VHH binders against GDSL esterase/lipase 6 (GLIP6). Designs and how they scored, part 3

Target 1, 339 residues: GDSL esterase/lipase 6 (GLIP6), of Arabidopsis thaliana (Mouse-ear cress) (q9c996)
Amino acid sequence: KSSSTVPAIFTFGDSIFDAGNNHYNKNCTAQADFPPYGSSFFHRPTGRFTNGRTVADFISEFVGLPLQKPFLELQIQILNGTSNFSNGINFASAGSGLLLDTNKFMGVTPIQTQLQQFQTLVEQNLIEKSIIQESLFLLETGSNDIFNYFLPFRAPTLSPDAYVNAMLDQVNKTIDQIYKLGARRIAFFSLGPVGCVPARAMLPNAPTNKCFGKMNVMAKMYNKRLEDIVNIIPTKYPGAIAVFGAVYGITHRFQTYPARYGFSDVSNACCGNGTLGGLMQCGREGYKICNNPNEFLFWDFYHPTEHTYRLMSKALWNGNKNHIRPFNLMALATNKITF
Key: E = the ipSAE of ESMFold2; O = the ipSAE of OpenDDE; V2 = 0.75 times the mean of E and O plus 0.25 times the DockQ between their complexes.

## First folded at step 1 (VHH)

Design d03 (framework vhh_7d4b_2)
Fold by ESMFold2-Fast, scan of step 1:
Structure d03 (fold): chain B 339 residues (1-339), chain A 126 residues (1-126)
Amino acid sequence: as target 1 above (339 residues)
Amino acid sequence: QVQLVESGGGVVQPGRSLRLSCAASGFTFSDYAMGWYRQAPGKQRELVASITSTGGSTNYADSVKGRFTISRDNSKNTMYLQMNSLKPEDTAVYYCAVEGPEIFGYLSYDEPSDYWGQGTQVTVSS
């Protein structure tokens, strides 16, 4: 019974975490609530943008908690007098970013709105403050912001440097807001190599025989500056402890040494169509699917497979300083941290 | 030039123990995380255990957790794998590998050095 190391997990971000929030949002067009999403684990679609569990799901299992429910599902249950937030909530929305305008036309829930949803529950006393203070906060966002910088019909108004700084201004606001709402154990994950996603095949200026270098340079710039922000959290926010999940390096290692990790394909989507499997969303009319998703790094044109998320989650949970800094998620969750 | 040399493999009966060693040369061993990998016939190479540059943190595959112990001696430029309670499914060629430099910040995203040993055969049979 006392085997769970934290009472709850609160999750904010994009598609690497989304547990079905977009499915419950009637105005959102970014959906994975149809086959074959979820087919390898749930044997049905759940709204997750992969063939099974996400990083948030694996971390929930590692800490001994049930898989998270999306906030919008729980909000519906409140209206019927049936809701329980004691084990945490997933606020993540696939396609969202740090910037308000990122995929706004798709009706995604931006991180600012995710935080407002959490604030409303706290202000209504629907979550015990003591639970918030003891809980794990998982954050990852920014891939959609960076990918959208390179869209072909876009005339960039900001330089890459200025755009990344605008994203980081929102990171600072996000951390400040969750701290004021009671967050004390914070895990902020870096972006992976966004320039390697199969959907780059849609960009007329991106190579298909290799990753899009300019996009990855921008992701690395964001990641470096994000780590600086995470490193000052214990100093700037008394009582808070924080870790930086080095997702870029973890994923790059899978691409560099694929056979070590069970991958036979680290470039193409298992589920999709066209060049790299990147021109059509998995599950849309005309899609094709691979024989074994466990051998693919990418499930669809933007998103990793369950196998990739499993390996990534293990590296974040019990890995060394090349994977997560200054200590791993197990150390963050168990309160056995010595400085 | 960088070299990794594994030793300590052999043929053993189930339930017995083996200790593998990996002698490293040609680089600053104490700056790099190290790992043990294995490859069984007809299977892909998989991570067994890893250890940080200082030895302060270790990681194990679920299949070996509680049975295998990874360690290192930076003064001897050597990494070890103590393999207890061996099972037939542990039969594989075992490789030591450089995981990467233990660095912080932007340089941590640079590709780690890809250096492998030649491997050492472990056969667990009854």
Scores: ipSAE 0.000, ipTM 0.113, lowest interface PAE 19.8, mean pLDDT 86

Design d04 (framework vhh_7d4b_2)
Fold by ESMFold2-Fast, scan of step 1:
Structure d04 (fold): chain B 339 residues (1-339), chain A 126 residues (1-126)
Amino acid sequence: as target 1 above (339 residues)
Amino acid sequence: QVQLVESGGGVVQPGRSLRLSCAASGRTFSIYAMGWYRQAPGKQRELVASISRSGDSTNYADSVKGRFTISRDNSKNTMYLQMNSLKPEDTAVYYCATYDSLTGYFWYEPGQYDYWGQGTQVTVSS
């Protein structure tokens, strides 16, 4: 039982949301469709890049909706006449970013293609436009763009400032496209401290005894400018209401006061191998796993645990202005402003 | 065992074109994704371009985007790099690399690929 009134949730982005889309894309190498992913909640892999539920899953539960199905699973069901889109769809693809070329060689579905998939369903009248207008839209992407800027075998031609602006140009296009398709309740989440992910151990110039400062500066730059974009949505797009999820600050508090949140380790991956647990993906031959994932901020070399996502999702759902602005997801879901 | 054989390198003047080829032999059914890397003297090896198994997804370094085109012909087990509008800064040894579907996320680092070619020299000078 929940007090939410939204009929559906439409989710776009990367691995913090991906509900199994990459699993249904056999050309994609960014996979979590093997043990021990999903082991703490589903007791099986579902394609989610964590030990259980993602942020999108927790928000679905808070709204009172079933956990989302990935678009590619529902696309298979269209072919046999069994598809149901009434409670929304998850289009997210782990490893994708705002820029078309981000992890393209891994066969990820870029956000532009995620939007095209949604547009096709709307244009084919497989989703009622009235449902879209009343539904919650969850968006988060950009961590893969920023992490990839620092890869040793890449030769970026853009400065960090110009690169972040190129990402934000895609944010503007994304918002414009979903608005034109009927979106009116938009939640855009900031990036967390990407420079703190265990996989930074793979980067030759990144420190392992502390977070990668240059990467976090770039994430903060993106986050500040993203908030400016979100703040003008109601003015630029009549009838739209939007919130900025301050994920960076939320995660930083977990790192600053770990015991308060049940964490004994906020630096290493619970599942992986090598320095920080960051040199090997969880579940690959030779991996190691911690005894209690609920005590770790990170599940694998890139991704938070279910416990981290649970705490983050609660802060986004019922939190104050330090967590989400100008009001929380509960208020967005019921179209009421709370301070 | 997979063996990669590179060809098409050479010396060219600025503004000219070269086409690199990488032919794979052995257990080619295990090849998932492929890429081109380059290394100039005194510099780190960098990704130039990569291509997915189907050929539907490609990635390019910002420095070569719009000038280089990666492609593959799975019927011939061969990958290509068409290099147009070559610049002196493109001078490097170019390496072909493949990735087995079992290796996972470590695709950007030499040594994380399953197989590497011997390298082919590309020199752009007047």
Scores: ipSAE 0.005, ipTM 0.211, lowest interface PAE 11.5, mean pLDDT 86

Design d05 (framework vhh_7d4b_2)
Fold by ESMFold2-Fast, scan of step 1:
Structure d05 (fold): chain B 339 residues (1-339), chain A 126 residues (1-126)
Amino acid sequence: as target 1 above (339 residues)
Amino acid sequence: QVQLVESGGGVVQPGRSLRLSCAASGFTFDYYAMGWYRQAPGKQRELVASISPGGSYTNYADSVKGRFTISRDNSKNTMYLQMNSLKPEDTAVYYCAAHSEDYLLFGTSPDAFDYWGQGTQVTVSS
């Protein structure tokens, strides 16, 4: 064995990554710690907002590391005299965003707090600086910010342009902070087509026979400007290498060519109730579930199935420049770039 | 136990101003998004203005943009609607409403976690 990959993965963001942090946070109401979440892989709920593995889980497997543990689970283990962070930590919190007010009253852990949790471990020397510098940093956030822009009684005072710029100011602060803490291999993923999630059925003025165009325009605006930020990372932060994961385009291909990817349904939630399966969270009294989640793009009213995450993760891991730029996660995880 | 009490309505001449207040009790006010709705005779109830739980976000109907301002004081459990440059078309019963964010998580009917006031009449006439 002569090939080397990263020793650890540090993951920040929302529900595409959350490995159970919300479950260990008793003040958080955004939960998936009940059946049938996790039923297709774990055969039990783990706090993941899908029927099995998330993007972070698949990337961990592709790198050759065990599935990540949520930070809050590892915090309990620290009290038992263990500081084993050798394969990394998942700080992601489902429902969180870039803006502090996004789902604040649901008790989600905002990305700023996720970064503070990481900083505390670094400052206490619980993670070796060499491990941090060699490790993969996975980031994705912003879908909840954009969805919430369109909520009844939560319309922002900012225009879509100004709101996206406020989100991007937080992206810049996030990158700056992780670089200061030793991050050198950074993968920042774009948002998918948020306006296509089944939960749009709950929004006034959102169509149900097609995706919510205004919401997707806002997601694309964020994605384009995020790519510009990611592209300047190697120039602005000496020694850092970064890739932009084109999740919107990847997901749009699944919706455009569903049969090619094994999908019979790219619009409805497999698990839920009401229009699009979007009016009720999976697992709540009265929910319905499809026969084969592997044929559905969406698991519940907000979140993709394990099958969708598997395909997305493969495209990010070994895909071409249409999927991830300037090179894929496999290249990012094995490259030995020095000053 | 839960109450929303509107005040500040009345009869006013076109071009004048009114300030509506909504006093809330019996629930955790700063957890709820708040809104003002109105209903004119023979018309459907419509959203006038809304404000997020923390006050960071507001929304206005196109017909009132630039004339009405919504605000809230979470320390007093009160929401306000400042109505400037009133027009005869603004004549309606104005309702205060509180909306739970839980529908984002559970997909429950908006009515399941909504609280509504009894309404206050605003009449703009010459």
Scores: ipSAE 0.006, ipTM 0.325, lowest interface PAE 10.4, mean pLDDT 87

Design d06 (framework vhh_7d4b_2; at its last look DockQ between E and O 0.01; V2 from the best seeds 0.00; counts 0 for: pae E 20.9 > 2, unsure alone 58.0 < 65, grease 29 > 24.2, SAP .788 > .668, placed apart)
Fold by ESMFold2, look of step 2:
Structure d06 (fold): chain B 339 residues (1-339), chain A 123 residues (1-123)
Amino acid sequence: as target 1 above (339 residues)
Amino acid sequence: QVQLVESGGGVVQPGRSLRLSCAASGSTFSIYDMGWYRQAPGKQRELVASISGSGGITNYADSVKGRFTISRDNSKNTMYLQMNSLKPEDTAVYYCAKDFTEYSWGLTYIDYWGQGTQVTVSS
C-alpha cells in the first residue's frame, strides 16, 4: 500500500521457479515432492526442485511479497470459492521448455499451457488489469530444450542454429502474449551453463571431467539472441520496460572463484548418486547426500542449491550491468530506474 | 593430447590456387567442429572458414566467400581448405582449430590449434 513496489509477481518457466505445480499435476512424473527436497528451509517437501528456496522465492522476499503459490494449488481453491491472486501466481513447471515436445512424455506443463492458464484468468477478470500493468513478470526457460537436444535416443532434424531459432520463436510469442494481456515490467533471465549440470553424466558423449562445451555453446547462442529480443522490447511494445538477467555470467563467476562464494564443490551434486552425483535423482532408493549443501553449487542432478539461488537472486536484484541490464530488478520492481 | 598438423602452404602467384590440409590425431570420433584461421603480419588472428562435425554447416569470412571452400573427410580425420583466385591480401599464416563451433565467443570453445602453414601470394 505505502510503497512504490510492484503489487504482484507473475512467474513462468521451469524448475528454477516451480513452487510445486508438478505436485498438483497428476499426469506429471517429474516430481520433487518427497524428502529430502525442501529440508534446508521449509523442513518438508513443497514440490520445489531444490533444498530450500528458489529464485522466485528470493525475489518475492526482496520485493516484500509472500512466497508464491503454484497456479494448480490456486486453481483448486478457485473451485472451492477461496482463491486470492492479489500477490501474483507461479505458473512454472519443472521439466518444461519452450518447445512443445520438451519432456512431453513426463506430463510437464509446457510454456504454451502456462500462458493459456494466465490468459484464462485475465479473460475471466480474476486479475485486475491495473494490477497486471504494475506487476513484475519473471521468465526463464530453455535449459530443458537444450539438454534434450543431446539425448542419445533423439534423432535431431534441426541444426543447433535452427533449434535455437525455434526456441526463440516461442520467446517472441510469449512476450507478445503477455504484453497483450497487460504485462509492462518484464524480467527475462538467460540460461546458466546447462552443460555443467551433474546429469550430463547420463549423456554418452558428454565429458565428466569438464563441462559439456557443445551444450554450453548452444546455451550461449540462445542467451545472445534472447538478449537482443529483450533489448527491443521497449521499442516493439510501447510502455513496456524489460531487463535481461545474465545468469550465465553470474554462474560462471561462482565456478571461476568458488571459495569467494563459499563453494568447495562446483561440479558434483550434493544429493544423488553415481558419477558427479548425476545418475540418480535425490531422494530415490540408494541416494547419498553431502554434509553441507551450502558448500555445493548443485543440489541434485539438475538443480542448484538454495545457497546458489540466493547468490544468483542477490546479483539479479541489486547487481550492476554485468549481472543484469539495462538496470537491475530492484530498479524494475520499485520504479527507481538508473541507466 | 590432440595434435593438429597443417600442410599445403607455399608461395604462389596471384590468381592461382592452393589446397590446405589439417590432419588431426588422438580422436576416435569425427564429430567436432573445426575451422581455419589466418594471421597476417601485424594483424590479429581471424576466422576464415568453419565446418560442423558432420560437414553439413559451413561458414566463411566475407573476404573469402566464393573463392575458398572448406571440407572434411572424417574417415581420414582431415579437414581441407581449397583456396582459389588467391590475392596478395590472402598472405598469412593459416591455422587449423578443433572443437570450434560457428557461434563461439573467445577461446573457451577452441581447445586445439595447429602449428600453422605459411601462404604467400606475390608476383
Scores: ipSAE 0.000, ipTM 0.105, lowest interface PAE 20.9, mean pLDDT 85
Fold by OpenDDE, look of step 2:
Structure d06 (fold): chain B 339 residues (1-339), chain A 123 residues (1-123)
Amino acid sequence: as target 1 above (339 residues)
Amino acid sequence: QVQLVESGGGVVQPGRSLRLSCAASGSTFSIYDMGWYRQAPGKQRELVASISGSGGITNYADSVKGRFTISRDNSKNTMYLQMNSLKPEDTAVYYCAKDFTEYSWGLTYIDYWGQGTQVTVSS
């Protein structure tokens, strides 16, 4: 384990990072606060959309920090004077995206609101600027935007290129905002192969015997442009350093060589029902669950297992340029940058 | 914090067998990959064997294939290394590793190490 001087981690994004924010939002329909979510590690549901820890959680452990609490939990504590978020805050919301309209009807917290929540805390001097400047900022979002583009009941009003551009515009705004608030250590994670999620079985035009190629092409388009944005951060924002987590490539390798990583099934959800396990959410009435989640890439209809997250996290933490670039999270966290 | 405690090491003659054990503290033992490493005097630490959380996937160094068997009992939070047909070249300090991850593309991550147990094979 490498010792890190990072005092805190601030996390933004969607269900890949959500630590249970949606649980505290009673108007939100995107929930994972029921069994068997969280069964492998927490032994209870926490609102995480996996059987255990997320990538954000593992990174916290690697850094040597306690897991970050969801902001909405902390907000309650702030009101009663018992708040402690010295180790950072998780602002992520399952179902959210870069675009404001993404799953708006589900009552999710879009990234714009997540950022506003952070800004408010900073403006209220609840977080010291010096702490912010030394902290890690983890960002992962956009999968819901991509997936929703292919929903049959949503006629895209934009071309794929224009749609991705709109996503990237928000990425730029996000980076600008967190930098102004003091962010200096930034990790932006790419999308995985969204076209391979079991939930694609819900899409009439998506294949079930292979990944949805059109969706993955769009994900790759976003990822490529995202990387370009991340690469410019040190030049555009003095004092900031940034890494691009190549999550797509990492996940693709799991799919290509499943046995090497302990997987026996990289297509079906461990927990769910119907085709690919993708037609029913885990934990809902009538769901089925696999015997060994560690052998599955996907936990539910949309999200990886804890095992997948663990492997992914390790690759991002101390991996090479194929996994994360221009340097890895360990280097970002310890300020020991090796190119 | 997880503690790993190795046992079962000792001095044996060539051709004999030893069984090493690694007891892990804490919960969720079954979700972690485990492995054995060894380090001989003047040499680098090397992988001997690894086993997935479920026990379904095992890997061995070429030098120990056919002689060593790695296993685990998740109900006891214990990993084992059965070492048969021991050779003088097997003499080393053997280390238990928890949350072991080795990728074909070159990445290796070890979360926790044991203190090590000495294995000596001599006439």
Scores: ipSAE 0.020, ipTM 0.377, lowest interface PAE 6.7, mean pLDDT 90
Fold by ESMFold2-Fast, scan of step 1:
Structure d06 (fold): chain B 339 residues (1-339), chain A 123 residues (1-123)
Amino acid sequence: as target 1 above (339 residues)
Amino acid sequence: QVQLVESGGGVVQPGRSLRLSCAASGSTFSIYDMGWYRQAPGKQRELVASISGSGGITNYADSVKGRFTISRDNSKNTMYLQMNSLKPEDTAVYYCAKDFTEYSWGLTYIDYWGQGTQVTVSS
């Protein structure tokens, strides 16, 4: 029998996906548009928060599509009459979360605004409805919400349980909105072990000799409840199919068996400075860089290396039910799913 | 680039008082939300008190509530911690910090933390 891949990918979320949207946003201070970001693949900064390709980039390659352009770059091209939406769009904004107040002071584009950008293109008929219905929708967000819960000043007024439920309310609204706009193939990724990021070294309440347990407990709480939401999508939204990407478990395996995956360091940032490499953003005055980024799980104080993203993306693309469920991205994207 | 320098630490007997100062230098920029942290031997660094940029909002850890008072003088670029009724369990290195919630990705650790000042309350 013949099979085909999806015609386009539409991507929403944070820094694991951002393809340069923050770079084109003049009011945003969360930037990676300077060396040595992008140095291992693009040989220049592109606005991606890693040394090369992100998860969205690898999935685009696996599907057989070109690397995605950020929406804000395409918006400029619309004005010049040179835009092309036929293979999808990346709306992701590094530093954004599910909650509107998450990194609002940095001028990030919250997921609600990302959805409004997509809705405007759909309503203006700049994307064919048939393309939307056949396309892959990639979503991941929440790490910034959870990290910010543990910032040392102005303690959150919500309990961890209530805060996670507020995040999940926004997940439900996000899924509802993209379904109404025509989405039918949805991949929602869990959070990784946020409490293990090198930037935890800046938190006075976090240990540096081990991951921040309280933060990881909160991430796991979000992930478990997110999976319940994803599992009900085919029942609640007729014609929609959805998969849960178990990113936490995938990343934890890299940390537990580093040598099997080519890692010599799963704790420190390759690029940064201070304890864990976590006290200074990569590329700022005084930064240091490791000799081989392919041996590090983390590129900078918040973000994985291209090598980590490559391994993670392979696990999500062709992995078993320990990595992604109920089936992998290859099955979701290639019309090999039977109902 | 902007440096925070703590002073006022020392050795005191239980029930006595100390006043810590944190001076910000090298900037013509606005003052940030700020706080005092402490780290006792074998313990993680904990927030003691925080104060908003205007001075209108203050918060305190339960362990110091009613005994410590945080204040600031923006004309001098200085923050203070008045520590009354000191107890042996208050023994720690005390750190001045900028609230990095406003600039978490733009500033280095050196812009967020002072070097610390030792407070020892004799048993």
Scores: ipSAE 0.075, ipTM 0.525, lowest interface PAE 5.7, mean pLDDT 87
ESMFold2 (binder alone), look of step 2: mean pLDDT 76; pTM 0.772

Design d07 (framework vhh_7d4b_2)
Fold by ESMFold2-Fast, scan of step 1:
Structure d07 (fold): chain B 339 residues (1-339), chain A 127 residues (1-127)
Amino acid sequence: as target 1 above (339 residues)
Amino acid sequence: QVQLVESGGGVVQPGRSLRLSCAASGFTFSNYYMGWYRQAPGKQRELVASITSSGSTTNYADSVKGRFTISRDNSKNTMYLQMNSLKPEDTAVYYCAAPSYEFMTGDYLAESSYTYWGQGTQVTVSS
């Protein structure tokens, strides 16, 4: 077997990728830097919003790279002139979205700022352009935008259709910016069924005996249009190759056939309290935790378990066109690109 | 400016009932989670009951389940706590509380999740 893997991974997005950026941001209130986060793998909190590894972690393992460090952890090393970015960087910030106003009051790092952080490193020649051109770019964001559309105190917004189009305008800007900075292997993942998260118990119009249909309709609308954007990348950006990760369908299959995937509970948070485990963040005073996180689809009120991320990451890595299109991440990582 | 004003407290015999009210102003009440807390002499403040913005979902402390009922009237910007089968151990100052909507970091079952508090109303259960 030939080992023609990528030299580095650059990751942008929200909580499915965040490797501790929020922990190193003192102005951010969206935190998972306390027990029992990380307890199933790291045996300590790392700032990841799950009991162990995220999708970005599993993909790093699959390509043979060490687990990514968050950009903000590396800032001190940058100031000391000792930073090595040859294996990539994780810029993701839990709670962030495509729109600047999404969770702005919580001090999250919006994707626009994540891209500016990457651009600054490129402009300062801290990352070799050849490394960037051969590396894998992982992007996923938008769940927080859509969940926040249904918050009762939300500022006057567009219709669901117009709001999704505003999110997609930011997707187009994001792809354009990373391409201009040298990105050539792009994996953009769809949203999962965000209307199924336990935290929907906090929303006035959301049912608790089933997923929030209106929210999932909006997520599917975004996903369908995102796939159209990803499909034109090779035509619009010469030398670039891109794949669409069909995360919604993958997750929906876990909910439809739970026993097949080892799940005994696909509705409640393993860690939390109140209805669905959705009214209290995991780790806050009074929280409850399940006996076996590997049997739960959700770890906390917003986020999947490590087991869910493991199954999802495997489907994205070596799956067929029902999981990722037009080819899987293994094919993307081993493809030879002419620059 | 958020303001919460409790009423309905008093002295009552064991086994009887009281109804507390919390009048809210300065925010869109119908959009907010609300909670009732109490603090007994010599004890820390504890959550008694909480209610979602629509009133569809409620949560109760184990000590009051089956005896207390939380409700709200969004048209009147008022939350209620119906307290039945009162016991001496229910003696406390009862507080109305509202959160700051910290969805990613907020904990609607913990005291720290609530930002705005009323001044409290005394409930005394004794013979």
Scores: ipSAE 0.000, ipTM 0.161, lowest interface PAE 14.7, mean pLDDT 87

Design d08 (framework vhh_7d4b_2)
Fold by ESMFold2-Fast, scan of step 1:
Structure d08 (fold): chain B 339 residues (1-339), chain A 127 residues (1-127)
Amino acid sequence: as target 1 above (339 residues)
Amino acid sequence: QVQLVESGGGVVQPGRSLRLSCAASGIIFSRYAMGWYRQAPGKQRELVASISSSGGTTNYADSVKGRFTISRDNSKNTMYLQMNSLKPEDTAVYYCTAESYPFDELTLYSPDYYDYWGQGTQVTVSS
């Protein structure tokens, strides 16, 4: 493996990153703190919404840092004077989105609150400013916003175009806030094909024999406009460097050429029950589990397997411009950036 | 190491035909799925057509379906794009691309599973 020079990673977003924050939040009902979550790597649940490591975990390993701890676990150590934030923090909350109302009834920590938690630590001088300026910032959110647009018994108040623009307004605020707090190396990942998740089986108007096209059109709309925002970061925020992780294209490649990546099933959840494995959360009474999670793109009704996250993380770390633009995470993290 | 060389581009009038070729070297050609992308000024790069390593499966963008045909000759290490009934909207730089073979462990886990790209060839459809 190659050497890395970033001292820390600060991670914000949803379930592709959550390292156990929801577990430490007593008001949150979006949980994965029970078997068989974590069974393939940790051999126990850790609060991660997959059978092992997430994208944030793999990037931490590639950088040469220990796996991140969730902020809420570290908060106990702050109160006891035993905390160390020198290697970074994971603020991500599964089920959260860019919009405040997204899964608010489930008690998830919205990205605005994740940023407030980070801001408080910075303002209390619990993290050195030099560490922040040299650190990698990982951001991904929006899948929950778009999936919820299509939930039954809800009439959308905005058109898809207006809804996506409301999400992007929050992206702009997020980037502005982390820049003002000292962030200079920013990786913002696009959404994957959210219309392909097994949980679409719960939506009355979604097809089960193919991905939900209208939902994926909305995800692509968000991704296109997100890339435009990321591309202007170096111009709008002097000294900042930013990359766009093309997660949609990476995941679509796994679905288009599954055998190439070791997949025998890119449609059904390995762990769940009902149509697509999408009608029941993994680990709930009556769930079923596949024999080999490494052959499945999806672990549960919403979330990829560790194997999918491993392949995705490698594409983001070492990939070409089809995977991450304008350069990869290795270049961003190791100061091998060339114009 | 890996080289993809496009040829056959040029300037044509609407309604005419062009045949693009992509010659591959530095790879075992029969192991790679191949494709054609195009990019017009001020527009995003888009996939035009793709073909599996065996040639048994092809895919086309809706905008070119019925007009363009992708094919390959594994004995000549060459892929083709036959472009019929060309329109001004087809004006773009056309790029040959190759994807890695799935049964190599190194392909699955190394950067070698990423796409390879040619330098591009200009196609201009104008009156």
Scores: ipSAE 0.000, ipTM 0.122, lowest interface PAE 15.8, mean pLDDT 86

